# Ledger of designs, part 211: miniprotein binders against q53ft3

Target 1, 195 residues: q53ft3
Amino acid sequence: MFGCLVAGRLVQTAAQQVAEDKFVFDLPDYESINHVVVFMLGTIPFPEGMGGSVYFSYPDSNGMPVWQLLGFVTNGKPSAIFKISGLKSGEGSQHPFGAMNIVRTPSVAQIGISVELLDSMAQQTPVGNAAVSSVDSFTQFTQKMLDNFYNFASSFAVSQAQMTPSPSEMFIPANVVLKWYENFQRRLAQNPLFW
Key: E = the ipSAE of ESMFold2; O = the ipSAE of OpenDDE; V2 = 0.75 times the mean of E and O plus 0.25 times the DockQ between their complexes.

## First folded at step 22 (miniprotein)

Design Za4 (at its last read DockQ between E and O 0.72; V2 from the best seeds 0.72)
Fold by ESMFold2, fold request of step 24:
Structure Za4 (fold): chain B 195 residues (1-195), chain A 83 residues (1-83)
Amino acid sequence: as target 1 above (195 residues)
Amino acid sequence: SPIQEEFEKMMERAEYHFEWAERYYDWGDKEYALLYFEFAARVFRKAAELAKKNNDPESYKEAKEYAEEAQKYAEEIQKELEK
């Protein structure tokens, strides 16, 4: 029914169903995660009048889960990006997962999705610092992609300069890569969504 | 009183949703803006019913007007999404 995606990791599409109306994804090494995408696979919609409350859980210093409401997914909003980097020392909130027999795991967090009536979801208040602007997210992701590409290409060019030239190898002038990087950065700064 | 405190909590929750709906709309996330305006309207309507049961016509009128405003914004955004 649901998928969970973290940048740089394989998408998870097999949630653990821990109750009829509750689904979880494990997030190992959660300290390295800044954002998570939660989405509906599109195969099974929410029943009419229902949606999903999305929670983030991390273990506290005693290994006890601390749950925070990130936000919602619904048939009308089937995917969302949530920022979790600022939540790893936050206060717990009201949540529907308290009766679940989930063993403490010091380095594994969870994303929980609770299928609920829209009327019930409306009574809940997400943590504000989990909200993500689409412009901010795309700009941040795109900049990191460009930096990674430039660093990779530049590293290869320097490595070729350290070696005796091989006649079977092709080279890209470093100036071309730098020029491309500078031009793309300028375009992105003017319009982060220029795609 | 406990009833007035509950009413105020409902109004604060609905106002919080309303403000986030406006932020999501400004960010271009019309799907979330719609959802949060609808949530605000739902909570404002519940606050209005509490005020009605408490025989508080000023609070009823306030909550009802906010519910209608939130619903109007939701309907406008729904129309934009259907284009």
Scores: ipSAE 0.747, ipTM 0.906, lowest interface PAE 0.8, mean pLDDT 79
Fold by OpenDDE base, look of step 22:
Structure Za4 (fold): chain B 195 residues (1-195), chain A 83 residues (1-83)
Amino acid sequence: as target 1 above (195 residues)
Amino acid sequence: SPIQEEFEKMMERAEYHFEWAERYYDWGDKEYALLYFEFAARVFRKAAELAKKNNDPESYKEAKEYAEEAQKYAEEIQKELEK
C-alpha cells in the first residue's frame, strides 16, 4: 500500500505490516537522512473517510524509541515529503505503534504509517519542523540540476579553431545550450510544474 | 471545568491546523492546505459542540464561526483543485 523513498537510496515498497492498519519501514543510517518521501503505491486506496498518519521513530540515547508525528497522507494527498534531520532532539509524542520490541540497531530509524479515520487524524498535531515546501524543494532541485547541466556542457565548449575534425560527430553551438537554459529557467519561474 | 479544558484544547488544535493550512497554501501545496482546513473545520465543530454542552453560547458562536471560515476555505481550495 505504501512506499518510502530516501534520496540516494533504493525505494522501499515492501513495508512491514505490524498490524492490520499499521505499516513500518526501516531506515538504516538515519542520521545521514535529511528528507523522506512517503507515498501511496496506488494499488489500494484508503477507504472512504480514512487516511494515514505518518510517524518517525528514532532511538534516543538510551536506545528507547522516540516517536514523532510527521504528517499525513490521504487519497487526496497520496505523497508527502518530510524533513527528519531536525527531529533528533525532539520530544516524543503519542503514537499508535505501542512497544514494538524491535531490537533496533542504534543506527536504524523507522517510518510508521497508521491507517486511521480522518476524524481521528484531525485530533493530532504533527511536529512543525518536519514540514517541507514541496514546491520550493522541487524548484531548488531543478535549478541545481539545470546549473549542473549547463556547467557540464559548457566545460566542453571549444572555439572553431580548437575543433578537431570529426565528420561522424554532430556539434551543437554553445549558444543553443545557453538559449535552452534561459528558456527553461523562464518556464520554471513561471510554472515550476510546467513539464 | 473538564469540559472547558477540553474545549480550549480543541480550539488550540483547530487553530494549529488552520495556521498550517494557510502556510501550505502559501507554499503552493493546495492538497495539504485543503486537508488542514478540513481538519480545522472538524475540530472547531467539535469545540462548538462542547461549548454548547457547557452552556457557553459565546464560545459556541466563536467556534462555529471559525468552523465555517475553515470550511469555506476548504471549499474554495477544492474548487481550485478541480480546475
Scores: ipSAE 0.774, ipTM 0.926, lowest interface PAE 0.5, mean pLDDT 89
ESMFold2, look of step 22: ipSAE 0.722; ipTM 0.898
ESMFold2 (binder alone), look of step 22: mean pLDDT 90; pTM 0.883
ESMFold2, look of step 23: ipSAE 0.702; ipTM 0.897
ESMFold2 (binder alone), look of step 23: mean pLDDT 89; pTM 0.882
OpenDDE base, look of step 23: ipSAE 0.750; ipTM 0.917
ESMFold2, fold request of step 24: ipSAE 0.725, 0.715; ipTM 0.901, 0.895
ESMFold2 (binder alone), fold request of step 24: mean pLDDT 90, 90, 90; pTM 0.892, 0.889, 0.883
OpenDDE base, fold request of step 24: ipSAE 0.711, 0.689, 0.708; ipTM 0.905, 0.898, 0.904
ESMFold2, last read: ipSAE 0.746, 0.712, 0.730; ipTM 0.908, 0.900, 0.903
ESMFold2 (binder alone), last read: mean pLDDT 90, 90, 90; pTM 0.888, 0.891, 0.890
OpenDDE base, last read: ipSAE 0.694, 0.703, 0.690; ipTM 0.898, 0.902, 0.897

Design Za5 (at its last look DockQ between E and O 0.39; V2 from the best seeds 0.63)
Fold by ESMFold2, look of step 22:
Structure Za5 (fold): chain B 195 residues (1-195), chain A 83 residues (1-83)
Amino acid sequence: as target 1 above (195 residues)
Amino acid sequence: SPIQEEFEKMMERAEFHFEWAERYYDWGDKEYALLYFEFAARVFRKAAELAKKNNDPESYKEAIEYAEEAQKYAEEIQKELEK
């Protein structure tokens, strides 16, 4: 019913179904993950009037799960990108997954999807730190980061004739920054999740 | 009072959805903008029902006006998605 994609990893399409209405994906080595895409495979839609609440869980220093509501997927919004890098030390929220007594490793987090009534989902408020909701929005955000960095670095550019000697400092030729910028843009256009 | 506290919490949740709907719309994510405006409208209507049950016509009017505004935005975005 659901897929889970992390940049640089194989897509997961076989969720662990832990209840009739609850699905889980494991995220090994979650500390290296900044974003996750959750999407419907398209073979089984939500029943009418229902959708999916998407949660992120990681083990705290005591090995106990800390759950946070990331957002939603529905038949009308079948895929979304969530930022999880800022959530790995965030506060927990109310969640529908119960206290599962399972063996957890410190390096494995989970994405949980709970199939719920839309009216029930509307009563929930996602964490604001997860608000990167689509590949297009992710691409726009990333492009703004690229533009900001390039413009900042370029504002310090000088010609070789204009340089003052500074032997204690390291310098980077401006064309290296431009080449990196152009290459990053090309890769981002081909695969917004490559990084 | 507990009922007024519950009403205010509902209004805050609906306003949260409404504000995020506007942000998603500005970001170009019309599908999420639609979803969040619809969620805001649902919660504002729940708050209006609570105010009606509590015989509070001023709170009822406030909540229903916000619900209708959120619904109007959702309908406009739905038309944009159909094009």
Scores: ipSAE 0.660, ipTM 0.884, lowest interface PAE 1.3, mean pLDDT 81
Fold by OpenDDE base, look of step 22:
Structure Za5 (fold): chain B 195 residues (1-195), chain A 83 residues (1-83)
Amino acid sequence: as target 1 above (195 residues)
Amino acid sequence: SPIQEEFEKMMERAEFHFEWAERYYDWGDKEYALLYFEFAARVFRKAAELAKKNNDPESYKEAIEYAEEAQKYAEEIQKELEK
């Protein structure tokens, strides 16, 4: 029903179902994680009037789990990004996962999803510092991608004097790539969703 | 009174949702904005019910007005998402 994604890691699509309405993902080496994406797989929607409360759990200095409500996923919002890097010293909140007898290694955190009534979800308040602007994140990602492409393409740049004749190959002037890059950046700045 | 305390808690929660709805909207996350405005509306309505039970017409009116405002924004965003 749910997936969990950490940048640079394999996507997790097999949550541990700890109850009929509760799912848990393990996050090893959680201290290196800045953001987590939680998403619906699209196989099973939430029942009408229901959604998912998304929690983060990490072990405190005593090895006891500290739970924090990150936010929500719903049929209308089937994926969300959360910042967890700033939560590692936060205060615990109420959570529906009880005392899970999960032997936790100190380096493993958890993402918990509780399927709940929207009305019940409305009675909860996520931690504010977990919220992420998706637009900003996307813009940053796109910019990095653009830079990566430009750098890659530029690495193959040669002068005409350095060119070896290859009749079977077509060549694009480097200035064309640069112009494309500049135009794309301009459009992105004007409207991050222009594409 | 316990009812008054609960009312105040609900008002605070609803306000939280409302403020975050606005923030998400500003961030361009219309889906979350919608969700949080809907949450705000729900909780404001619950607050209103408590005010009614507590025979506090002023608080009732306030809560209802906020609920209606939240609902209005939710509806507007819903329309935007359908385009």
Scores: ipSAE 0.748, ipTM 0.914, lowest interface PAE 0.6, mean pLDDT 89
ESMFold2 (binder alone), look of step 22: mean pLDDT 89; pTM 0.879

Design Za6 (at its last look DockQ between E and O 0.27; V2 from the best seeds 0.50)
Fold by ESMFold2, look of step 22:
Structure Za6 (fold): chain B 195 residues (1-195), chain A 83 residues (1-83)
Amino acid sequence: as target 1 above (195 residues)
Amino acid sequence: SPIQEEFEKMMERAEYHFEWAEKYYDWGDKEYALLYFEFAARVFRKAAELAKKNNDPESYKEAIEYAEEAQKYAEEIQKELEK
C-alpha cells in the first residue's frame, strides 16, 4: 500500500504491518538521512473518509521511541517529502564536554504510517520543521521524481471494473518500480537538470 | 471557562491549518494547500458546533464565516487542479 524512499537507497515497498491500521519502515543509519519520501503505491487507495498520518521515530538514549508527526498522505495527496535532518538530534544545548570525542552508536529510526479518519487527522498538528518548501532545489528535484514515478506507475493501471467487484481498487503491474528506476537513471545520465 | 477555552483552542488549531494551507499554496503545493484548507474548515465547523451548544451566537457566526472562507479557497484550488 505504501512506499518509502531515501535518496541513494533502494525503495522500500514492503512495510511491516504492526497493526491492522499501522505500517512501519525501518531506517538504519538514520543520522545520515536528511529527507524521506512517503508515497502510496497506488495498488490500494485509502477507504473513503480516511487517510494516513506519517510519523518519524528515533530511539532516545534509553532506547525508548520518540515519535513526531511529520504530516499526512491521502488519496488527494498521495506522495510527500519530509525533512528529518533537524529531528534526529536533541536541542542545541551547551554542554561542558565540547572537547570530548563522542561516538554515536548505530541505531534504527522508523517511519510509521497510521491509517485514520480524516476528522481525526484534522485534530493533529504536524511539526512545522518537517515541512518542505518548493523553492528548495533538492525538494523540487525530489517532488519531480515522485511526480514522475506516480505518473509512470499510473499509466499502467487497469480498470477496476474489469478486474474486481470493487471499482475503486486500482492495480499496477509488478515490474513498474524497476521500469521507472531504469528510465529515471537514463534521463539523469543524459541531463542531470531535466526537471 | 472550560468551554470557552476549548473553543479558543479549536479556533487556534483551525487557524494554524489555514496558515499552513496558505504557505503550501504560495510554495506551489496545491494538493497540500487543498488538504489543509479542508482541515481548517472541518475544525472551524466543530468550533461552531461548540459555540452553538454554549448559546454563543457571535462565536458561532465567527467560526462559520471562517469555515466558509476556508471551504471557498478549497473549492477554488480544486478547480485549479482539474485543469
Scores: ipSAE 0.708, ipTM 0.891, lowest interface PAE 1.0, mean pLDDT 77
Fold by OpenDDE base, look of step 22:
Structure Za6 (fold): chain B 195 residues (1-195), chain A 83 residues (1-83)
Amino acid sequence: as target 1 above (195 residues)
Amino acid sequence: SPIQEEFEKMMERAEYHFEWAEKYYDWGDKEYALLYFEFAARVFRKAAELAKKNNDPESYKEAIEYAEEAQKYAEEIQKELEK
C-alpha cells in the first residue's frame, strides 16, 4: 500500500504491517537522512473518508523511541516529502504505534503510517519543521540542474581563435546555450510544471 | 470550564491548520492546502458545537465564521485542481 524513499537508497515498497491499519518502514543510518518521501503505491487506495498519518520515530539517548507526527498522505495527496534532519532532537508526540517490541539498533529509525479517519487526522498537529513543499523542492532541484548544465557547457567554451578545425564536429555558439538557459528559467518561474 | 478549555484547544488547532493551509497554498502545494483547509473547517465546526453546548453564542458564531471561511477556500482550491 505504501512506499518509502530516501535519496541515494533503494525504494522500500514492503512495509512491515504491524496492525491492520499500521505500517512501518525501517530507516537504517537515519542520522544521515535529511528527507523522506512517503507515497502510496497506487494498488490500494484509502477508503472513503480515510487517510494516513505519517510518523517518524528515532531512538533517544536511552534507546527509547521518540515519535513525531510528520504529516499526512491521502488519496488526494498520495505522496509527501518530509524533512527529518531537524527532528532528531525534538520532543516526542502522541502516536498510535504503542510499545512496539521492535528491536531497534541505535542507528535505525522508523517511518510509521497509521490509516485513520480524516476526522481523526484533523485533530492532530504535525511538527512544524517537517513540512516540505514538493513544488519548491522541485523548483530548487531544477534550478540546480540547470546551473550544473550551464556551468558544464560553459567550461568548454572557446573563442574562434582557440578552435581547432574538426570537420566531423558540430559547434554550438555559447550564446545559444545562454539564451536557452534564460528562456528555460523564465518558463520555470512562470510555471514550474511547464514541461 | 472543561468545555471551554476544549473549545479553545480546538480553535487553536483549527487555526494552525488554517495557517498551514495558507502556507501550502503559497508554496504552490494546492493538494496540501486543500487538505489543511478541510481540516480547519472540520475542527472549527467541532469547536462551534462545543460552544453551542456551553451556551456561548459568541464563540459559536466565531467558530462558524471561521469554518465557513476555511470551507470556502477549500472549495476554491478544489475548483483550481479540477482545471
Scores: ipSAE 0.445, ipTM 0.792, lowest interface PAE 1.1, mean pLDDT 87
ESMFold2 (binder alone), look of step 22: mean pLDDT 90; pTM 0.876

Design Za7 (at its last fold request DockQ between E and O 0.59; V2 from the best seeds 0.66)
Fold by OpenDDE base, look of step 22:
Structure Za7 (fold): chain B 195 residues (1-195), chain A 83 residues (1-83)
Amino acid sequence: as target 1 above (195 residues)
Amino acid sequence: SPIQEEFEKMMERAEWHFEWAERYYDWGDKAYALLYFEFAARVFRKAAELAKKNNDPESYKEAIEYAEEAQKYAEEIQKELEK
């Protein structure tokens, strides 16, 4: 029903179902994780009037789990990004996962998803610092991608004097790449979703 | 009174949802904005019910007005998402 994604890691699509309405993903080496994506697999929707409360759990200094509500996923919002890096020293909140006898190694955190009534979800308030602007994140990613491409392309730039004749190859002037880059940046700035 | 305390808690929660709805909308996350406006509306309505039980017509009116506002925004966003 759910998937969990950490950047640079394999996607997790097999949650541990700890109850009929509760699912858990293990996050090893959680201290290196900044963001987590939780998403519905699209195989099973939430029943009408229901959604999922998404929790993060990490071990405190005593090895006891600290749970925090990150946010929600619903049929209308089937995926969400959460920042967890700033939560590692936060206060615990109420959670529906009880005392799970999960042998936790100190380096393993958990993402818990509780399937709940929307009415019940409305009675909860996520931790504010877990929220992420998806648009900002996308813009930053796109900018990095553009910079990477430009740097890559420019690294192959040669003057005509340095060119070796290769009749089988087509050449693009560097200024064309630059113009493309500038135009793309302008469009991105105007509308990050222009594509 | 316990009812008044619960009312205040619900109002605070609903306001939280409302504010975050606005923030998500500003961030371009219309789906979350919609969700949180809906949550706000739900909780404001619950607050209104408590006010009614507590025989507090002023609080009732306030909660209902906020609920209607939240619902209006939710409906507007829903229309945007359908385009």
Scores: ipSAE 0.686, ipTM 0.891, lowest interface PAE 0.7, mean pLDDT 88
Fold by ESMFold2, fold request of step 24:
Structure Za7 (fold): chain B 195 residues (1-195), chain A 83 residues (1-83)
Amino acid sequence: as target 1 above (195 residues)
Amino acid sequence: SPIQEEFEKMMERAEWHFEWAERYYDWGDKAYALLYFEFAARVFRKAAELAKKNNDPESYKEAIEYAEEAQKYAEEIQKELEK
């Protein structure tokens, strides 16, 4: 029903369903994560009058989960970016996951999605420092990542005159990388959410 | 009184949603702006129901005026998204 994306990682589309209305994604190495994208896969919409409350959980110094409400996803807002870097030391919030037995390793954070009535979701207040502009922040992040990749790859460019065939080495001409880079940038500028 | 305390908490929650709806609208996120204005209106209306049950017409009027304002913004944004 849901997906979870962290920059530089493969997208997760197989949430652990811990209850009929509750879904969890593990975030290994969570201390290196600054932003997370939560989105609906599009296969199963929320029932009428319902949506999803999105939580971030990390273990405290005693290994106990601390849950914070990041925000919401609904049929009308099916994807969102949340900042979590400042939340790894934040205070917990009221949440619906405390009565469940969730299998968890002590050093792994989690994203939890609870399917709830819109009236119930409206009674909750997300942490303000998790809010980001999904379009602007994602576009800037993606652009900087592309710039960094191109600069790195370009530092290894070789000219055709200096190429020596080697069967154990694989080479990519710099113009192929540049063409991909330009095409990706053009597509991103046309539709920041095409990815 | 406990009922007045609950009313004030509801109004604060609704105002939180209203202010975030305004921020999301300024950021260009019309879908979130719509969601948060609708949430604000829902909570303002629940606060008005509590004030009505408590025979507090001044608090009722205040909550309804805010609910109608939030709903007006939500309806305007909904029309922008449908175009």
Scores: ipSAE 0.721, ipTM 0.899, lowest interface PAE 0.9, mean pLDDT 79
ESMFold2, look of step 22: ipSAE 0.689; ipTM 0.883
ESMFold2 (binder alone), look of step 22: mean pLDDT 89; pTM 0.877
ESMFold2, look of step 23: ipSAE 0.710; ipTM 0.895
ESMFold2 (binder alone), look of step 23: mean pLDDT 89; pTM 0.875
OpenDDE base, look of step 23: ipSAE 0.671; ipTM 0.884
ESMFold2, fold request of step 24: ipSAE 0.672, 0.666; ipTM 0.882, 0.880
ESMFold2 (binder alone), fold request of step 24: mean pLDDT 89, 90, 89; pTM 0.879, 0.882, 0.879
OpenDDE base, fold request of step 24: ipSAE 0.649, 0.653, 0.643; ipTM 0.881, 0.883, 0.879

Design Za8 (at its last look DockQ between E and O 0.45; V2 from the best seeds 0.00; counts 0 for: pae E 1.6 > 1.5)
Fold by OpenDDE base, look of step 22:
Structure Za8 (fold): chain B 195 residues (1-195), chain A 83 residues (1-83)
Amino acid sequence: as target 1 above (195 residues)
Amino acid sequence: SPIQEEFEKMMERAEWHFEWAERYYDWGDKSYALLYFEFAARVFRKAAELAKKNNDPESYKEAIEYAEEAQKYAEEIQKELEK
């Protein structure tokens, strides 16, 4: 029903179902994780009037789990990004996962998803510092991608004097790449979702 | 009174949802904005019910007005998402 994604890691599509309405993903080496994506697989929707409360759990200094509500996923919002890097010293919140006898290694955190009534979800308030602007994140990613491409292409730039004749190859002037880059940057700045 | 305390808690929660709805909207996350406005509306309505039980017409009116505002924004966003 749910998937969990950490950048640079394999996607997790097999949650541990700890109850009929509760699912858990393990996050090893959680201290290196900045963001987590939680998403519905699209195989099973939430029943009408229901959604998922997404929790993060990490071990405190005593090895006891600290749970925090990150946010929600619903049929209308089937995926969400959460910042967890700033939560490692946060206060615990109420959670529906009880005392899970999960032998936790100190380096393993958990993402918990509780399937709940929307009315019940509305009675909860996520931690604010877990929220991420998806648009900002996308813009930053796109900018990095553009820079990467430009740098890559520019690394192959040669003057005409340095060119070896290759009749079978097509050449693009470097200024064309630059113009493309500038135009793309402008469009991105105007509307990050222009594509 | 316990009812008054619960009312205040619900108002605070609903306001939280409302504010975050606005923030998500500003961030371009219309889906979350919609969700949180809906949550706000729900909780404001619950607050209103408590006010009614507590025979507090002023609080009732306030809660209902906020609920209606939240609902209005939710509906507007829903229309935007359908485009």
Scores: ipSAE 0.718, ipTM 0.903, lowest interface PAE 0.6, mean pLDDT 89
Fold by ESMFold2, look of step 22:
Structure Za8 (fold): chain B 195 residues (1-195), chain A 83 residues (1-83)
Amino acid sequence: as target 1 above (195 residues)
Amino acid sequence: SPIQEEFEKMMERAEWHFEWAERYYDWGDKSYALLYFEFAARVFRKAAELAKKNNDPESYKEAIEYAEEAQKYAEEIQKELEK
């Protein structure tokens, strides 16, 4: 099971499973997207000797899908950031998704993940312009992810006057989230690779 | 020949992975550097197996030496990630 994150959008964790070993996320309004994060949810690792090949697909001028290999995720590299802004007029590559009948509109692209043997993945070469420097790109996505997390968590904040005692519930004061956010940003500014 | 062309394509794919492993290492992404060195080693070894089956000891030696180099880099990076 996988997740897909675009800066400024809600995270997607409900992939369309189009085959036993193939998963797809829809990306509406893909022309406004520059980067995408693909990651493993921490509940299910890949079986030994396997990993995931990550593809980007967009419809060409005739509405036909154009698939491009972005790169890989594995148990040793469980998340990756891919640049897709330069791929929206790129050439297709070999891919395992075949001629599956996927209905599309002109503004919807897809991220596809194919679970494969590492030996098979090694025979594939990703498109080179999907690669990103982990320092600059990681900092950008981390800052945008932190803004998203803070906004999400702050929507659950309650004032002291609004608190209702509940034996089964715990509450997080909003200032704890703000302190975490400020400390994390400070550490990123000091060392973008401190993770 | 078709077999020599297949060997050369395998070597090119492995070299592609090796070069990207070096780029990711320089960028500080040790996890991807490790992954791409391991992929390069896998493809170099497959190229060596093809050369061995084709009774081509010069190509076998070349592919094995590159596979061992890629594997050594992967092992060094793995140690950096562990401690």
Scores: ipSAE 0.690, ipTM 0.890, lowest interface PAE 1.0, mean pLDDT 79
ESMFold2 (binder alone), look of step 22: mean pLDDT 89; pTM 0.877
ESMFold2, look of step 23: ipSAE 0.588; ipTM 0.859
ESMFold2 (binder alone), look of step 23: mean pLDDT 89; pTM 0.877
OpenDDE base, look of step 23: ipSAE 0.657; ipTM 0.881

Design Za9 (at its last look DockQ between E and O 0.35; V2 from the best seeds 0.63)
Fold by ESMFold2, look of step 22:
Structure Za9 (fold): chain B 195 residues (1-195), chain A 83 residues (1-83)
Amino acid sequence: as target 1 above (195 residues)
Amino acid sequence: SPIQEEFEKMMERAEWHFEWAERYYDWGDKQYALLYFEFAARVFRKAAELAKKNNDPESYKEAIEYAEEAQKYAEEIQKELEK
């Protein structure tokens, strides 16, 4: 599973699965959105040799979807921020969602994640203006710190079937880490100096 | 020719990945720098196979040299991430 976060909004963790390997998040009121964060929840890593291609879609003047490749998430890069404010009139790119049965309204954009072979992902080039520098802002520093903590904590996750009693250890359910991550990001979006 | 056009497109794609890998490295995003250098190497090797199929040894050599350069940078960044 994947998560999708927009500053000032609740984190979305329940993607619409439109195929076994394709997931979609709706972005209502997309014209007010400048950045989006896409991340892996840490429940299941990508299979060997695979990763996720991340697309942004908005309706054109006829209501037809226009899809643009933002970039990638992989086991080695499980979280990324993308700038979408400059993309809302760009040309579409080839994408894997054209045959999907997707329901949408004209004012709603979408983030699509397609699980693909790394060799296939390498054949695609993202739009360059979706890239975000990590050197400038307090917000970028804070997002990297959050991602680092989340990835570290998630690396210790085990299923209930894998657990053995251990009275000398404390355990944290994986959803608690996700909830903390969600809460911190929400508060940061509301007030970057809250902490 | 169709094969030369395809080769040129592959080289452009690989160079795009290589250039962005360098930008991400300069920005301090070593995870993305590593990813994009690895992608560049994959596409350069694919272009080399096309050049070999086309009996073009000069293009083959060029593509392989770029693939090895990209792979070298990826390996160096991997070591930095493990420190």
Scores: ipSAE 0.681, ipTM 0.886, lowest interface PAE 1.1, mean pLDDT 80
Fold by OpenDDE base, look of step 22:
Structure Za9 (fold): chain B 195 residues (1-195), chain A 83 residues (1-83)
Amino acid sequence: as target 1 above (195 residues)
Amino acid sequence: SPIQEEFEKMMERAEWHFEWAERYYDWGDKQYALLYFEFAARVFRKAAELAKKNNDPESYKEAIEYAEEAQKYAEEIQKELEK
C-alpha cells in the first residue's frame, strides 16, 4: 500500500504491517538522512473518509523510541516529502504504534504510517519543522542539475582550431548548449513543472 | 470549564491547520493546502458544537465563521486542482 524513499537508497515498497491499519519502514543509518518521501503505491486507495498519518521514530539516548508526527498522506495527496534531519532532538508526541519491543540497532529509525479517519487526523498537529516546500526543493534540485550539466559540457569546449578531425563524430556548438540552458531556465522560472 | 478548555484547544488546532494551509498554498503545494483547510473547517465546526453545548453563542458564531472561511478556501483550491 505504501512506499518509502530516501535519496540515494533503494525504494522500499514492502512495509512491515504491524497491525491491520499500521505499517512500518525501517530506516537504517537514519542520521545521514535529511528527507524522506512517503507515497502510496497506487494499488490500494484509502477508504472513503480515511487517510494516513505519517510518523517518524528514532531511538533516544536511552534507546527508547521517540515518535513524532510528520504529516499526512491521502488519496488527494498520495505522496509527501518530510525533513527529518532536524527532528533528532525533538520531543516525543503521542502515537498509535504502542510499545514496539523491537530491539533495534541504535542507528535504525522508523517511518510509521497509521491509517486513520480524516476526522481523527484533523485532531492532530504535525511537527512544523518536518514540513518541506516540495516546489522549492524541486526547483533547487533542477537548477543544480542544469548547472552541473552546463558546467560539464562546457568543460569539453574547444575552439575550432583545437579540434582534431574525427569524421565519425558529431559536434555541437557551445552556443547551442548555452541557448538550451537559458531557455530551460526561463521555462523553469515560469513553471517549475513545465515538463 | 472542561468544555471551554476543549473549545479553546480545538480553536487553536483549527487555527494551526488554517495557517499551515496558507503556508502550503504559498509554497505551491495546493494539495496540502486543500487538506489543511479541510481539517481547519472540520475542527472549527467541532469547536462550534462545543460552544453550542456550553451555551456560548458568541463563540459558536466565531467558530462557524472561521469554519466557513476555511471551507471556502478549500473549495476554491479544489477548483484550481481540477483545472
Scores: ipSAE 0.766, ipTM 0.921, lowest interface PAE 0.6, mean pLDDT 89
ESMFold2 (binder alone), look of step 22: mean pLDDT 89; pTM 0.879

